# Designs tried in a protein design chat: VH-VL binders against Uncharacterized protein aq_532. Part 3

Target 1, 203 residues: Uncharacterized protein aq_532, of Aquifex aeolicus (o66814)
Amino acid sequence: SDYLLRAESLFSQLKDANAKEETPYLYGKVKGYYEAIKLYAVEYKEDRIKTLFTLMSKNTKKAVRGAYTEREPLTELITFEPRVYFEEYCDGIMDECFYEKHYEKEKFIELVDYFSLKRRVEFLRNHEGKYCAPFDFGMAEALFNAVSLELMQEKPDEKVLIALREKLEPILVMAEEKLRYAMKKELPCYRNRLSEHIGYWKP

## First folded at step 4 (VH-VL)

Design A8 (from P13 with heavy chain G103Y; framework fv_patecibart)
Fold by ESMFold2-Fast, scan of step 4:
Structure A8 (fold): chain C 203 residues (1-203), chain A 121 residues (1-121), chain B 107 residues (1-107)
Amino acid sequence: as target 1 above (203 residues)
Amino acid sequence: QVTLKESGPTLVKPTQTLTLTCTFSGFSLSTSGMGVAWIRQPPGKALEWLAHIYWDDDKRYYPALKNRLTITKDTSKNQVVLTMTNMDPVDTATYYCAHTEWYSYLPFDYWGQGTLVTVSS
Amino acid sequence: EIVLTQSPDFQSVTPKEKVTITCRASQSIGSYIHWYQQKPDQYPKLLIKYASQSFSGVPSRFSGSGSGTDFTLTINSLEAEDAATYYCHQSYSLPYTFGQGTKVEIK
């Protein structure tokens, strides 16, 4: 794949720019997109590779120029909103179309536990720096964006969704373990402030 | 359990190339997030990080030595190889390989036993 | 590169006494400091990660604290098996660097 070779070149540019040290959030985003591209390359899905390469390229250019600091707001969290997606597809059509599309997507939403992943990634955005390094925020965000983009497809790839979840999970677990450690070590007022964020992605 | 073991020559002549192999078990470099680092320690001195490689072939080198160092992996054999060119007596050290994970800011949690490499004529 | 300076270089300590080792970074590194124990002629072993988190199997007498530039490793009650050189390590920025080491001996 031409895009795969180009993605390898973009990643080399980050090494040359020392981006892991200089712009760790953007380095993480680029690495996350690169990991997703490699998964699609195995499956010969050039259309997905092209989409992710565009996002990877945008973030590589920002990182090489040093355009982002750790204090800037996080950007480009792409979310799949089932209601909006189904309404757009079925706008002006009877409920049967909405029900069919809802039922069809439900399997994939449940497979990756999408809304739980979304809450967990949003938690990392809200608590950056203390419990999760900027690199990890970027990588989690990019991998989550890949999941969201795949769910927006007419026929999501079950195998790739599972693989994306498997790459994202270690990042989320590490950040969550650091938060739980902080809660146990901190004063009750601090624990009370954090308790809601711990609770809502648990079983 | 994670285990690592270094192997290679114990004696190297000045100007020669050193090749060290790290063979490991308990994890795979096909697993997302896994990495292996090389760290050395000259006799009686502090630890010095040299290089690391991750599952996705991301490689990093100590800047002052980058032109002399190459790190590669063979995922199917559970091996990571470090080569260092133009060896000098000051490169005499115990060389360790260690497990790490790709996440920025992670420590070296499991280490090999180390192999002493002496550089002399 | 980030320079880590440990203090003291050496200390001889009576058994059951409290040992404090400090590590000062040349710039802020958050909590991305890790501590290793190295006994004579042995490989280093991870004790504390991310300034204050104990690695699995490490005795509770070892603890770490600090953030930013100043970090401390504490051995609450020194045991004979704790005679070793202790190293701090920062993973905040490449190149990864280690302190010069603190040698702890039993009196």
Scores: ipSAE 0.000, ipTM 0.441, lowest interface PAE 15.5, mean pLDDT 80

Design B1 (from R8 with heavy chain Y101W; framework fv_roledumab)
Fold by ESMFold2-Fast, scan of step 4:
Structure B1 (fold): chain C 203 residues (1-203), chain A 123 residues (1-123), chain B 107 residues (1-107)
Amino acid sequence: as target 1 above (203 residues)
Amino acid sequence: QVQLVESGGGVVQPGRSLRLSCTASGFTFSDYAMHWVRQAPAKGLEWVATIWYDGSNKQYADSVKGRFTFSRDNSQDTLYLQLNSLRPEDTAVYYCARDRWYGSGSYLAFDIWGQGTMVTVSS
Amino acid sequence: AIRMTQSPSSFSASTGDRVTITCRASQDISSYVAWYQQKSGKAPKFLIYAASTLQSGVPSRFSGSGSGTDFTLTINSLQSEDFATYYCQQYDSYPYTFGQGTRVEIT
């Protein structure tokens, strides 16, 4: 795929900008999207590749411009919000009726344990993961976004979902451990970014 | 005073096992990821394994995967490296080292090292 | 795995000399390079990380530079305690890999 060559050229721009050191969160996001693109390239799914490449390119441009600031949006989370519906069944013995909750695409949600992944990524976002584990959090966010995008498809690809989940898990663990360490030691990345502690009070 | 002390090395025949220990003192052991690095006689340094501060994540060099197991006891400030199915090419001084965790990206370097313990595998 | 190649393998130097050791990575590792000093019969000592950041307590005569694939360690005005073997290490990705070492000998 021509997209793989284009994606590889984006890393040349990141190198010129010293993005690994200066914008590690954005560098992580670009790396995460690149890993997802490689999975789809094997499956020859150009529509997914194009979408992910657009996200990869956008974040590369931000990194090159040096847009890693406190005013930058903390997350670009893409979430799949499945429709909920209820199935009725009646217990003939007790003559009582019950309603069971079901989700759109429930099989795929359970395959990747989506709600657990969403909670973990949101926890990292809400507790300064961008600053305390920037590379790992960025990569996890990008891979999670790829999972969300695939779940939104009319026919999600089970093989790709499993591969994305397997790539995402160790990165999430790494980000979570780095954040827990930063919280425990009250490192500057965690301490100095607690702006809400100051912002709620006015003289 | 920060220090790491290794023990458990010795001379063994191929196929045998050894358990190496590394005792830490002078710092909060449970806050640091730890590493094992080895050096064959008159050769350079080779990374062997990494273990996270709470033991939840472990990484191994391909040459030792399936044979060596890394563990830690934070209550006793001690690391363990179980060496199974030893081969002559495992002959080396084994060092334990503390990770210099900078809390960002991949900034992992080894800032404190033990004195090393010698493992000799020969017939 | 990322291969780290050092040059020279060894060289003889005198106190007061300026010493430069080179380390080359087989692929782009940005600035994720550490340098270590090892004296005969001793464990390695940490000198530099992030290619150029000196560890506290390390003499200012030591300096590092480079990015991407080419890195150097410089000792400005070599002292008697500096005769040792020096190793570079990449920590960009697992498995961590070391250079083969450069031995700095007196004469």
Scores: ipSAE 0.006, ipTM 0.447, lowest interface PAE 11.2, mean pLDDT 82

Design C4 (from C1 with heavy chain Y101W W104Y; framework fv_ifabotuzumab)
Fold by ESMFold2-Fast, scan of step 4:
Structure C4 (fold): chain C 203 residues (1-203), chain A 120 residues (1-120), chain B 107 residues (1-107)
Amino acid sequence: as target 1 above (203 residues)
Amino acid sequence: QVQLVQSGAEVKKPGASVKVSCKASGYTFTDYYMNWVRQAPGQGLEWMGDINPNSGGTNYDEKFQGRVTMTRDTSISTAYMELSRLRSDDTAVYYCAREGWDYYEGFDYWGQGTTVTVSS
Amino acid sequence: DIQMTQSPSFLSASVGDRVTITCRASQGISSYLAWYQQKPEKAPKRLIYAASTLQSGVPSRFSGSGSGTEFTLTISSLQPEDFATYYCQQLDSYPLTFGQGTKLEIK
C-alpha cells in the first residue's frame, strides 16, 4: 500500500523533531492511527487506510511544528452518534429504514462496548489526560476514533473492530491508571492545569 | 529583513531535470518550513511539497512523488527543488515560500519565482 | 485530499464597492485557512491566516471570516490596487491545497 509506506515514513519526521518527548500527546495520536492502518492493510481496505492516513498526517504535521514551539493542541475526537447516523440515511423519518439501521448497528456497538469506550475516552479528554497520560491518551483517542469511523461504515468490519478493541483496552487502562494516580496524589500535571484555568479569570 | 532569492530562469528539453535554488536570509533558516509551489501559465497555484530545514524531512504531493526531490544546505541557508523527467506541462513559475511560525499561518514570505520552460 | 472551491471564479467590481469572495472546503478544516493576493507577474502575498487574522501591514478594509467548511474574504471599500487574483488555502491536512482562484477585475 502506498499509504502504508508513507505512514511509516512519517515516523522519521517525528524522530527528527523529538516528538515523543516534546509533543507526547500528538505522538500518541500518530502511533494510534498507524496501528489502525496496519490492521486495514492486512485486509487491503485502501479507503479506510486513506482516511486514517489523512488523520495521521495531520497530527504528524502538528507534532513536528509543536516540538519547536511547545504547542500541543487537542485534536479531533470522532464519535459515532446513532441517532445522527440514522437521520442521515433515513431522511430523519422514524420508519422501516430507521429500525433496520438500528438493528444493523446494534450488533457492532455491543461487540466493542462502544458507549463504555466513549465515556472513558471523554473522561480522559475532559480531566487532564493530555497532561497526566499524554502518550497513552493520544493513542487511545486515535484508536477510539478508528472504532467510531468503522461503526459509521455501511458494512462495519467485525474482525477489525475486535482487533481495534483489543489494542485499545490496555492503552485505555494505562491512561486511566496514570490519571487516577495523578488525581489521588495531586501531581503537578493535574493540580497545575486546574490552577492555571481558574487564574485565567482573576485579575 | 526576510528575503528568499531564487535561481534564474531555465529552459529544458523534455526528459531532462531541473534544480531550482532558494537562498534564505534575515531569519534562522532552520526554524521555518520551506514550501514549493508552482503555477503554470494562466493557471492557479499548485502545492508541490515542503521540507523541514532542521531535519531534512520532506512531504510531497502524490502527483510529484517519484519525480521531485527537496533538499537543503544549512551551511548556506539554501533550499533546493529538483524535478526530473520533465514534460511540457511542467512549464511553470516555481516559487519557494516560507511557512509561518505556527502550522496554521500559511506562507508569509515568497521567493520571486523561477520560470522553467520545457520545450522540444 | 481536501478540495478547495472558490466562488465566484471571476468578479467584476468598481472602486468603492464591497466585495465578498467565498471558499468552501470539502471537509472540516477548523480555522486553518489562509488568503493570498497575487498581482500579474508577481509572487502571491499573504493577506489573512487562521481564517480571520490580518497579516501585519495589510489594510483594514480586508477581513476574513468563517470556520469549518465555509469561509469568506471581504474587501469593504475596493481600491484600485486591490484588482488582483485571490486564493484561499487549507492548512489542516497534507497535501496542502489551494482554491482555483478568484480574478477580481475592474467593471
Scores: ipSAE 0.000, ipTM 0.466, lowest interface PAE 14.0, mean pLDDT 85

